# VH-VL binders against Pre-rRNA-processing protein TSR1 homolog (Tsr1): the designs that were tried, part 1

No score or structure here was measured in a lab: all are predicted.

Target 1, 166 residues: Pre-rRNA-processing protein TSR1 homolog (Tsr1), of Drosophila melanogaster (Fruit fly) (q9vp47r84to249)
Amino acid sequence: APFLVCLLPMHEQIDPMSALEILKSCDSELVVENSPSGIVYINLPRFKQRFAFVTPPVGRGNELIALDYLKVCDTTLLLTTAAFGDDEIFDRWGQRIFNMMSAQGIPTPVVALMDLESINPKRRPAAKQAAQKVISKLLPEEKIMQLDTASEALNVMRRIGGQKKR
Positions, changes and structure headers below are counted from each chain's first letter, unless a header gives other numbers; Kabat numbers aren't used for antibody chains.
ipSAE, averaged over its two directions, is called F for ESMFold2-Fast, E for ESMFold2 and O for OpenDDE. V2 adds 0.75 times the mean of E and O to 0.25 times the DockQ between the complexes of E and O.
Where letters were taken out, [cut] stands.
The coordinates of atoms that the task and the answers printed are left out; those that the model quotes come from them. Centres of patches stay.

## First folded at step 1 (VH-VL)

Design c10 (framework fv_cosibelimab)
Fold by ESMFold2-Fast, scan of step 1:
Structure c10 (fold): chain C 166 residues (1-166), chain A 127 residues (1-127), chain B 112 residues (1-112)
Amino acid sequence: as target 1 above (166 residues)
Amino acid sequence: EVQLVQSGAEVKKPGSSVKVSCKASGGTFSSYAISWVRQAPGQGLEWMGVIIPIFGTANYAQKFQGRVTITADESTSTAYMELSSLRSEDTAVYYCARGSYTVRVYDSSGTYTFDYWGQGTLVTVSS
Amino acid sequence: NFMLTQPHSVSESPGKTVTISCTRSSGSIASNYVQWYQQRPGSAPTTVIYEDNQRPSGVPDRFSGSIDSSSNSASLTISGLKTEDEADYYCQSYDSSNHPYVFGGGTKLTVL
């Protein structure tokens, strides 16, 4: 069975399809199959693994359906962005859904930070550190992973593939 | 070609239960959401609930919560809707409808569109 | 939770244009996609517009959909009216609260 990944934006302005396109860039030989249900299957031969990516609706009023997605997934890829400043790593939606996930028992999380390359190079270390501080308060042992390039995408895919199946 | 075929008309007494089936043919059953929508004589469309077979999850309209159960059997490509504690006002045509999940580019909002409908099943509740 | 409100009935002569509105009671109409279904007597509904303004294969270009944020409404417009367009029309949107699928009350279109 494929490793089922919930692609969960922690900010309403994050397009998870942008994240998915970056993830697809990780290997020139991967095979992608798009399901009519919106599930994206990725076969990554170099890891001998098959992944299925699902994206719940986000934003106020979508909490219950997002939680239903989380309950069935093997892992969750939390998408954060540096594009809106260090006080918006999680917006109000992100803060709310994360708190609710804790009560439900969240799937093993991986945290990605997007759009860091859109920031002035001199400010990138501070932005990444600010994002890491937010994540460390909620998930003390979790290290944030950058997700802007194909090489970073390969590292994220490897991390996801190493998580425990439910 | 996708087709949804529903079970035949039912006549039930108040207080009983009814179970309507919806068999899908063509395409992939498990990768689509199946909703149940009813229509009382001369009235509008009323959504009752949905099942997403690949996730095994069902969600119900608040009005029907506790009385309706929607299930799916992937081996036979069949969805079921069971409505209990029947009342005369439950007399209606019951439709199954297939939907596809769609994500909007900029806000990640998901929606479902109903692309195929069953022919409908008339359930009459009378004593 | 929100409601979608449609006029109960509209009527127009053959060859003319008619517009059916669908107004959202709370939150922005643009927050979620709107679909439109046509139901002729004795038949199951069929989709005439999906995702605000898209037409399924086989639906004539006389049918169009639009969103008007100023009135918080979606509209179905049918030009070049034909007697075969006489039917009930329903708008539908998605809300992830306790009622994930919301239907409008329906509009009876009479062509005379």
Scores: ipSAE 0.000, ipTM 0.471, lowest interface PAE 15.2, mean pLDDT 82

Design c11 (framework fv_cosibelimab)
Fold by ESMFold2-Fast, scan of step 1:
Structure c11 (fold): chain C 166 residues (1-166), chain A 121 residues (1-121), chain B 112 residues (1-112)
Amino acid sequence: as target 1 above (166 residues)
Amino acid sequence: EVQLVQSGAEVKKPGSSVKVSCKASGGTFSSYTISWVRQAPGQGLEWMGVIIPILGIANYAQKFQGRVTITADESTSTAYMELSSLRSEDTAVYYCARGRYSKPTYYMDVWGQGTLVTVSS
Amino acid sequence: NFMLTQPHSVSESPGKTVTISCTRSSGSIASNYVQWYQQRPGSAPTTVIYEDNQRPSGVPDRFSGSIDSSSNSASLTISGLKTEDEADYYCQSYDSSTYHWVFGGGTKLTVL
């Protein structure tokens, strides 16, 4: 059975489909199938794994449906971005949905940081540290993963595939 | 072992506000939620709201929306609950309680000793 | 939001077993974890059961929790009753539709 993954933006200006395009670039032999239900299936032959990706709606009023998606998935990939500065790793949506996930007892997610390659190289260490600080206060053992390149995408897919199935 | 220590008893007049503090002793807030729960004399427990201190976000029970504000100061490991427009029916013991993050959960594992707030004319 | 209904009072003799129920009015009791808190007279509540059936360190194994989906109820069971168990007991769960915690009305346990 495919590994069901929720792509959850922690900032409402993050497009989860952009993250999915980066993930699709991880292997030249990767096969993608789009279902009528909106689920995106990715077959990754080198790991002998099949993944199914879903994206809930985000923003005010979508909290209930996002939580329902999280409850049925095997794992969650939290998407954060460096594009909006160190004080906006989570926006208000991200803060609220994360609080709700914590209250619901949803399993520890995999955390990705996007857009690091798009900022000044000298600023990147500080941006990564700011993102890690936000995550580490709530999830002290979780290490943030970069997600900008095909090789980083392969590392994220490997980590997702290593998670325990529901 | 962490202990939650609350501020002392208050006597307030109707229409005023009260601000109760809850300080974590022997630990910090960094991976916990803090809930506020009240109990009127001889009555049951009533949840008022919760804060994740490091995110600075709070969620409130509908009954208290607009009257309650929960805040936290990470540097002093202290949470606050402010209740405005006090009425005689707000007379109660107010508790703070910590929620755990070792596995995200709803349970309140450490409770403060309680603060009696009396609202009378 | 949903309501959690408990009996107002239960009583039993020392050494016997007592069970306190907590019934959810709408939605499944199994949809969210259930906790149980003990409040002795003049004291703050303490947790005796969390996540349906787990005991915190220091809570005797005489205390146990269970979920029964067929009756849509959680139960707290206390065996080998002692006078010190005399207290009010509250169940508590989370209502995802309103995003807040819900307490049961409480049960007064008398040991005599």
Scores: ipSAE 0.000, ipTM 0.459, lowest interface PAE 15.8, mean pLDDT 82

Design c12 (from c11 with heavy chain G99E R100S Y101G S102Y K103D P104W T105S Y106P M108F V110Y; framework fv_cosibelimab)
Fold by ESMFold2-Fast, scan of step 1:
Structure c12 (fold): chain C 166 residues (1-166), chain A 121 residues (1-121), chain B 112 residues (1-112)
Amino acid sequence: as target 1 above (166 residues)
Amino acid sequence: EVQLVQSGAEVKKPGSSVKVSCKASGGTFSSYTISWVRQAPGQGLEWMGVIIPILGIANYAQKFQGRVTITADESTSTAYMELSSLRSEDTAVYYCARESGYDWSPYFDYWGQGTLVTVSS
Amino acid sequence: NFMLTQPHSVSESPGKTVTISCTRSSGSIASNYVQWYQQRPGSAPTTVIYEDNQRPSGVPDRFSGSIDSSSNSASLTISGLKTEDEADYYCQSYDSSTYHWVFGGGTKLTVL
């Protein structure tokens, strides 16, 4: 059975499909199957891993639907972005949905930071550190993973595949 | 404009099964959850379960677990509720309802017209 | 894991104000949003209040909702009662821990 992953944007301006395209770049032997329902299946034969990616609606009013996805998924990939500055790793939607998830117990989340390569190279270490500081307050033992390149995508996929299924 | 249109009234014998349909139009079917709610004559609303079409996953109220199956066919934008081992107490109007994804509070923003299922000998 | 309890019936004269309560049996009423649905005879329910106190487009401002944590209850208040308000009213809340919707037993409103 594939590892069921919720792609959960923690900022309304993050396009989860953009994150998914980066994840698809992780291996040359990757096989993708798109479902009419919007589920994206990714098979990594080289690693004997299969993933099914789902994306809930995001933004005001979609909190309970997002939580419903979270309850059935094996893992949640929280998508954060450096594109809007250190104060907006999570926007208002992200803050709200995270608080709701936290109240229920968060299932094996992985946190990805996107758009780090879109900022000045000199500022990237500080931006990553600021993002990590935000995440550490909310998830004390979780380390943020970069998600901009194919190599980083492979690391994210491996991290997800190594999590305990529900 | 979103509409949920249900199948017509059914008369069933005890011990049989019934399958009620709910066809959605005017919106993206797979982006919303569909719940089923029933109402026995003169009684209140009773939630039965929900289907998340994009995941193909359903969840059921404890009272109906083992007798109810909720499914969805995305190609026809139709949700189904099948109730087995029918009893006279299952005589009710069965409603499908869409869970809103656009407001701060998810609520049942559109309801089907209802399907009367009568279970009698 | 909780139940919502409503009075079975309430009645009031035209032009008056009526309040219908919805009491949560366990956990705080404020932990999850409360919705209110109106059902006229022979019709499917329609939403009159969502998110504790919000009105959908087209619902008159005579309808309002509130939460009282001290009584662990939500209330639907209808002012300036009209005969067209005669209906059954149901409260609803979501149990986010079990992924279950819960309805109150319903209240029959009679306008004298």
Scores: ipSAE 0.006, ipTM 0.476, lowest interface PAE 12.2, mean pLDDT 83

Design c13 (framework fv_cosibelimab; at its last look DockQ between E and O 0.42; V2 from the best seeds 0.00; counts 0 for: pae E 8.3 > 2)
Fold by ESMFold2, look of step 2:
Structure c13 (fold): chain C 166 residues (1-166), chain A 122 residues (1-122), chain B 112 residues (1-112)
Amino acid sequence: as target 1 above (166 residues)
Amino acid sequence: EVQLVQSGAEVKKPGSSVKVSCKASGGTFSSYTISWVRQAPGQGLEWMGVIIPILGIANYAQKFQGRVTITADESTSTAYMELSSLRSEDTAVYYCARSGEYYDTSFAFDIWGQGTLVTVSS
Amino acid sequence: NFMLTQPHSVSESPGKTVTISCTRSSGSIASNYVQWYQQRPGSAPTTVIYEDNQRPSGVPDRFSGSIDSSSNSASLTISGLKTEDEADYYCQSYDSSTYHWVFGGGTKLTVL
């Protein structure tokens, strides 16, 4: 069976398909297969591993549906963005869904930070540190992972593939 | 050998709902992709939606969004399709069909139910 | 979104060859597998071709499928036509932009 991953935006402005396109770029020989159920399969020959990505609907009113996705997946990739400032790493929806997933005992997720490349290079270390501070308050054991480039995507794929299958 | 056995024919009034069952026997059900396809009299096949029972993930054709609900009960190996706000144009044979397991990229419907005639008349 | 267009009907004599086309309106026909189903009157459909050109067990090799990228179409070819081949035939593919299965409109094959 493939390793089942939920792509969960922590900000309503994040398009999970943008993250998926970056992940698809991690290797020139990977194979992408879409399905009628909305699952996107990625076969990554370098790892001898197959991933299945699901993207729940997000935003107000979708919290219970998103939780159902989280409960069924092997792991979750939390998507955050540097594009809207340090106080917008989680927006209101992201805060709500995180509180609900924490109450349900869902396995510790992997956290990605996107759009750091849109920040002035000299300010990127501070922006990354600020994002990590937000995440450390909620997930003390988790380091954020950048997700802007193909190399970073490969690292993210390694990390999510290394999580324990359910 | 897997069989899909559907519930019997139904006659419904406009504005009501219908719920058709599709029970799998003789094989695995929950990891497969189960679709619903209808066929109006003298017309072609029309895909309505899909469920993966083990994941609880359903997807619906845009035309039926808001009127169709597809569910599954893993304990009984049964999928259900409910269509609400029925109109005479919903008169059709409704099929359930199995395709590959959710991790498979082959999408042929390899097992079809026998079909359920739903007639909507006043 | 795309549509799959088939001729409404085709006719041919026993022993001859018929080809049923399935043209995709936008995007490449090759981007997703094409399936073909046969439906006899009063029966559920059955698969005669899957994954563009593969036959399920029990389907005779006189049924073949092909893809033509230049016309953006799939074809079902039936050689050595027999009277039992008289049926409706549907092509089917997946629309990755909407995550929907798409059926062609169907072709009634008459064997005269």
Scores: ipSAE 0.012, ipTM 0.587, lowest interface PAE 8.3, mean pLDDT 87
Fold by ESMFold2-Fast, scan of step 1:
Structure c13 (fold): chain C 166 residues (1-166), chain A 122 residues (1-122), chain B 112 residues (1-112)
Amino acid sequence: as target 1 above (166 residues)
Amino acid sequence: EVQLVQSGAEVKKPGSSVKVSCKASGGTFSSYTISWVRQAPGQGLEWMGVIIPILGIANYAQKFQGRVTITADESTSTAYMELSSLRSEDTAVYYCARSGEYYDTSFAFDIWGQGTLVTVSS
Amino acid sequence: NFMLTQPHSVSESPGKTVTISCTRSSGSIASNYVQWYQQRPGSAPTTVIYEDNQRPSGVPDRFSGSIDSSSNSASLTISGLKTEDEADYYCQSYDSSTYHWVFGGGTKLTVL
């Protein structure tokens, strides 16, 4: 069976398909299959693992639908971005959905940080550290993972694939 | 072997709605998807939408967006297709069909329901 | 985002071979799998070919599928035609850009 992953934007302006394109870049032998249901299947032969990616609707009014996706997935990849500054690692949607997720006891997700490449190189370490500080308040044992390059995408895929199935 | 069993024929007035059921008998449909396809008299097959029952995720053909709703009840292994604002042009046989999207199963429609005739008449 | 075009009708004598084409209007026919369905009057469709060229159990080897990238078409070939092959045939493929299944318009096969 494929490892079922929810791509959950923690900011309404994050396009989860952009994150998925970066994830697809992780291996030249990766095979992608798009389904009529909107699920994206990724076969990663080097891990001997098949992944299925789903993206719930986001924004006000979609909270319960997003939680239904999270309930059935093996893991969740929380997508955050550095593009809107240190105060918007989670926007209002991200804060709401995370609080609901935590209240329901959904398993600890993997957290990705995008768009560090758009930050002045000298300020990237400080921006990542600021994002990590936000995440550490919410998920004390979770380290934020960068997701901008193919090698970073491979690290994210390995992290996801190493977790237990539901 | 799994069969898809649909509800019986319906006669509806213009402007009303119809809800057709599709039950998986002799097995489960939870790890599969269920699509709805219609065929007007003497016409070809037209895809309307699909649902993954276990996830509750549905996608619809653009022509039917806003008029069709596809749902599923995993506990009864039953999918439903509701079409609203019915017109005479909606007179058709409506089919449900199963495809695999989990467990390395083909995307092809491997099992079809028997069809449900919906007649829209004033 | 794309259409699949089939001939409306084909006819052939018993024992002969017939080929039904399915042409994709935009994007490569080879980008997504092609399925073929047979529908007899008053019946639901049944699969005769899936994933370009695979046969379900119970479908005779007289039925075969192929892809021709140069004409951007898929083909269903039925050899040794029998009267029971008379039916409507539909091709189907997936549009990965819109996440939609697409059916061809159908071909009526008459065996005379």
Scores: ipSAE 0.012, ipTM 0.576, lowest interface PAE 7.9, mean pLDDT 85
Fold by OpenDDE, look of step 2:
Structure c13 (fold): chain C 166 residues (1-166), chain A 122 residues (1-122), chain B 112 residues (1-112)
Amino acid sequence: as target 1 above (166 residues)
Amino acid sequence: EVQLVQSGAEVKKPGSSVKVSCKASGGTFSSYTISWVRQAPGQGLEWMGVIIPILGIANYAQKFQGRVTITADESTSTAYMELSSLRSEDTAVYYCARSGEYYDTSFAFDIWGQGTLVTVSS
Amino acid sequence: NFMLTQPHSVSESPGKTVTISCTRSSGSIASNYVQWYQQRPGSAPTTVIYEDNQRPSGVPDRFSGSIDSSSNSASLTISGLKTEDEADYYCQSYDSSTYHWVFGGGTKLTVL
């Protein structure tokens, strides 16, 4: 079975498909397969692994649905962005869903920071640090992984692939 | 041996609804998706929709949007397809089919139900 | 969206080789896996090829699948044709743009 990964935006304005596109660029030999179920499969020959990505609906009213996704997923890829400022790493939706999923248990969390390359280069270190500070309070043992480039995407895939399946 | 067993033939009036069941036996249910495919007399196969039972997620062919509802009961390993506002053109054999796309890494409809004839006539 | 086009019918003598084509109208045929199903009269379909060229257990190696990107088509080839191969054959693929499974129109294979 593939690694089942839940793409979970921690901000309503984050498009999880953008993250998926970056992940798809991680290797030239990967094979993508879509299914009517909405699952996106990625075969990564380099790792001899297969991944399955699902994206729950987000926003107020979709919290329970998202939690259902997490019940069956091996990994939760928390999507964050640097694009909205240091005070908007999590919005109201993100905070709410995080609280809820923390109560029932988060599978194997991986935190990705997107759009760091879109901000002023001089602010990038501070922005990353600010994001890490927020995450460290919520997930003390987790380090943010940047997700802007193909290389970074490969690292994210590597981390997921190295995790134990549920 | 894993099997999908469907409910019996139905005769319905136009405008009514029909609900066909598909029960899985001899194996796991929640690890697979269940699709519904119909075949009008002398015609080809037509995909109607799919459900992921463990997630309760269903997707439908655009043609049937608003008229078809696919559900699943994990406790009984049974999937259902309800088609409303029936028309004569809905007369067909309806099949359920299993796919292990995320469990068995096979996109094929590897197991099919025996089919359920639904006849819509005035 | 796309359609899958198959010939309406093909015929061949026992022992010969027959090929059934499945042409995708738009997008690359290689973008999504192609499956082939066999349906005998009065029976439910059964898988003979999945994921372009894989055979399920129990399917004879006389059945093979291939993809031709140049013609944007998939093909089911049956060698050493037997009378029991007489059936309707359907190709299937997934339309990622519309989130639909798409079946070909089916091909009736007659063994002469």
Scores: ipSAE 0.017, ipTM 0.620, lowest interface PAE 6.8, mean pLDDT 92
ESMFold2 (binder alone), look of step 2: mean pLDDT 90; pTM 0.927

Design c14 (from c11 with heavy chain G99K R100P S102G K103S P104R T105S Y107D M108F V110Y; framework fv_cosibelimab)
Fold by ESMFold2-Fast, scan of step 1:
Structure c14 (fold): chain C 166 residues (1-166), chain A 121 residues (1-121), chain B 112 residues (1-112)
Amino acid sequence: as target 1 above (166 residues)
Amino acid sequence: EVQLVQSGAEVKKPGSSVKVSCKASGGTFSSYTISWVRQAPGQGLEWMGVIIPILGIANYAQKFQGRVTITADESTSTAYMELSSLRSEDTAVYYCARKPYGSRSYDFDYWGQGTLVTVSS
Amino acid sequence: NFMLTQPHSVSESPGKTVTISCTRSSGSIASNYVQWYQQRPGSAPTTVIYEDNQRPSGVPDRFSGSIDSSSNSASLTISGLKTEDEADYYCQSYDSSTYHWVFGGGTKLTVL
């Protein structure tokens, strides 16, 4: 059975498709299968692991549907962005859905930070630290993972694959 | 100003392949994705796939999976779309279009001028 | 994928207001941003509305976008209609469940 991963944007401006494309870059031998139901299956021979990625509807009125996706997934990849500064790591949707899922008990989360490459190189370390401080208030034991390059994607896939199956 | 410039019109025979180019200028190549969208004569817009140029990764609409390949060359800021096993119903204008990736915008903000591909015996 | 359904054609006189609908077949229209593109014959599409209701620089305020959850539709409204508004209009959204961009079938706007 594949390892089921929920791609959950924590900002409505985040395109989960863009994150998935970065994740696909992690291995040249990766095999992708798209299902009629919208599930994206990724066979990653390097890890001897099959992944299934799902993205719930996001934004206004989709909170309960998103929670239903989270309940069936083995883990959740929370997608955050540095593009709008540290007070926009979670937007209103992100804050709302996070509060709901934390109340329900979330699957083992992995937190990805995108768009650091859009920040002036001199300010990237400070931006990453600011994002980490925001995440640490909500998830004290979690380290934020960068997700902009193929090598970072490989690290994210490895961390996801190391989580316990439901 | 941002501009996407595509290669010229092509006439191809059934069973052959065509490769269309799209050269981007006026922005950072790594800051956006490029989608390919086609339009058959008198018909609507149909999305074919997308590439993230800096990473060289692409994803395709199910209808085109297996016969479309989208690639990019960051050094020349050029994306390519190759369509194989051409049929008469592939006769269309093929557009490239730009979207900032991730959190920046959902807008296909700039489009190429289009490339007419005619498939005839 | 879900489908986006538009009327094939609409027509109206100069100076009047026209509204073009874009109805989503499954899932909520509000789940994903909706964009609107204008295409004149022989030209590539250009954006007139993005992210439901935002106008790009250079697009007149006569163009507006809205979402109606009760009909599961997005709408493009053009007021003070001018002859140069004659074009095909396409709505577009993102299907996050299949990771695909979806276009509506297009609406031909004729200005009498």
Scores: ipSAE 0.000, ipTM 0.479, lowest interface PAE 15.1, mean pLDDT 83

Design c15 (framework fv_cosibelimab)
Fold by ESMFold2-Fast, scan of step 1:
Structure c15 (fold): chain C 166 residues (1-166), chain A 120 residues (1-120), chain B 112 residues (1-112)
Amino acid sequence: as target 1 above (166 residues)
Amino acid sequence: EVQLVQSGAEVKKPGSSVKVSCKASGGTFSSYTISWVRQAPGQGLEWMGVIIPILGIANYAQKFQGRVTITADESTSTAYMELSSLRSEDTAVYYCARDHYSGYEPFDYWGQGTLVTVSS
Amino acid sequence: NFMLTQPHSVSESPGKTVTISCTRSSGSIASNYVQWYQQRPGSAPTTVIYEDNQRPSGVPDRFSGSIDSSSNSASLTISGLKTEDEADYYCQSYDSSTYHWVFGGGTKLTVL
């Protein structure tokens, strides 16, 4: 059975397909299979692992279905972005779903920060710190991972693959 | 253009099982969940369970746990509700309904209902 | 799970106003949204009120919903009653602790 990963945007403007394209860049020899249901299967030869990526609908009204995705999946990759400024790492949806996950006792997710490479280099440390501060509010021991390049994607895939299978 | 179309009426003997289908159109399977609700003659609505088609995961009401199985075939956009160990008390109209699974949206589209009669 | 209790039947004359209650047995009625469905004989239910007090397109403004936390109840109010309003009415809410939908027992509305 593949390792089931939930791609959960913490901002409604994040396109999870963009994150998935970066993740696919981690290895030129991976095999991708798309299901009619929108599940993306990735066979990663380097790790001898098969991953299945799912993305719940986001935004108001999708809280409970998103929580069910989280309960079924082996791990969750929370997607955050630096593109909308330091005070908008999570939008209203992200804040709500994050609080609900915490209340339900969902296992510690992996957290990715995108779009850091697209902002002024002098502002990147502050943006990463702002993202870390938001995450640390409820997950004090979780270290945010950057996700912009192929090498960073490989690190994220390795981190995901190291989680306990449900 | 969204439509839920259910299979036809069935007459079953006690102890047998019945499998009712619900074919969904209008993008239902990719973005919504399907709930099953039954209504015995002259009685109220009773929720049986729900399936998230893209995950193949179902959740059932306590009363039906162990007797009901809800499945989905994404390739045909069809959800199924199978009820086993049928009793005369299971005689009812069975509905499928489109559910957002949000906990605050109404069931916005319903199937026409399938009458299942359990008699010896 | 909690139970939702409705009166079994209500009746009123044309042109008058009727109110149907839906009382939650445990936990706050306000903690989850309440929907209201109308069902005529031989038909599947249709939504008349959603999210406590919202009306779907096509539902007359004579239909309204409300929440009363003091009685732990939701109410469906129909003003200017018409004979075509005769139907069974069901309230529905979600139990977040069990991930189960709960329906009220239903109320038969008669317009005489």
Scores: ipSAE 0.006, ipTM 0.525, lowest interface PAE 10.6, mean pLDDT 85

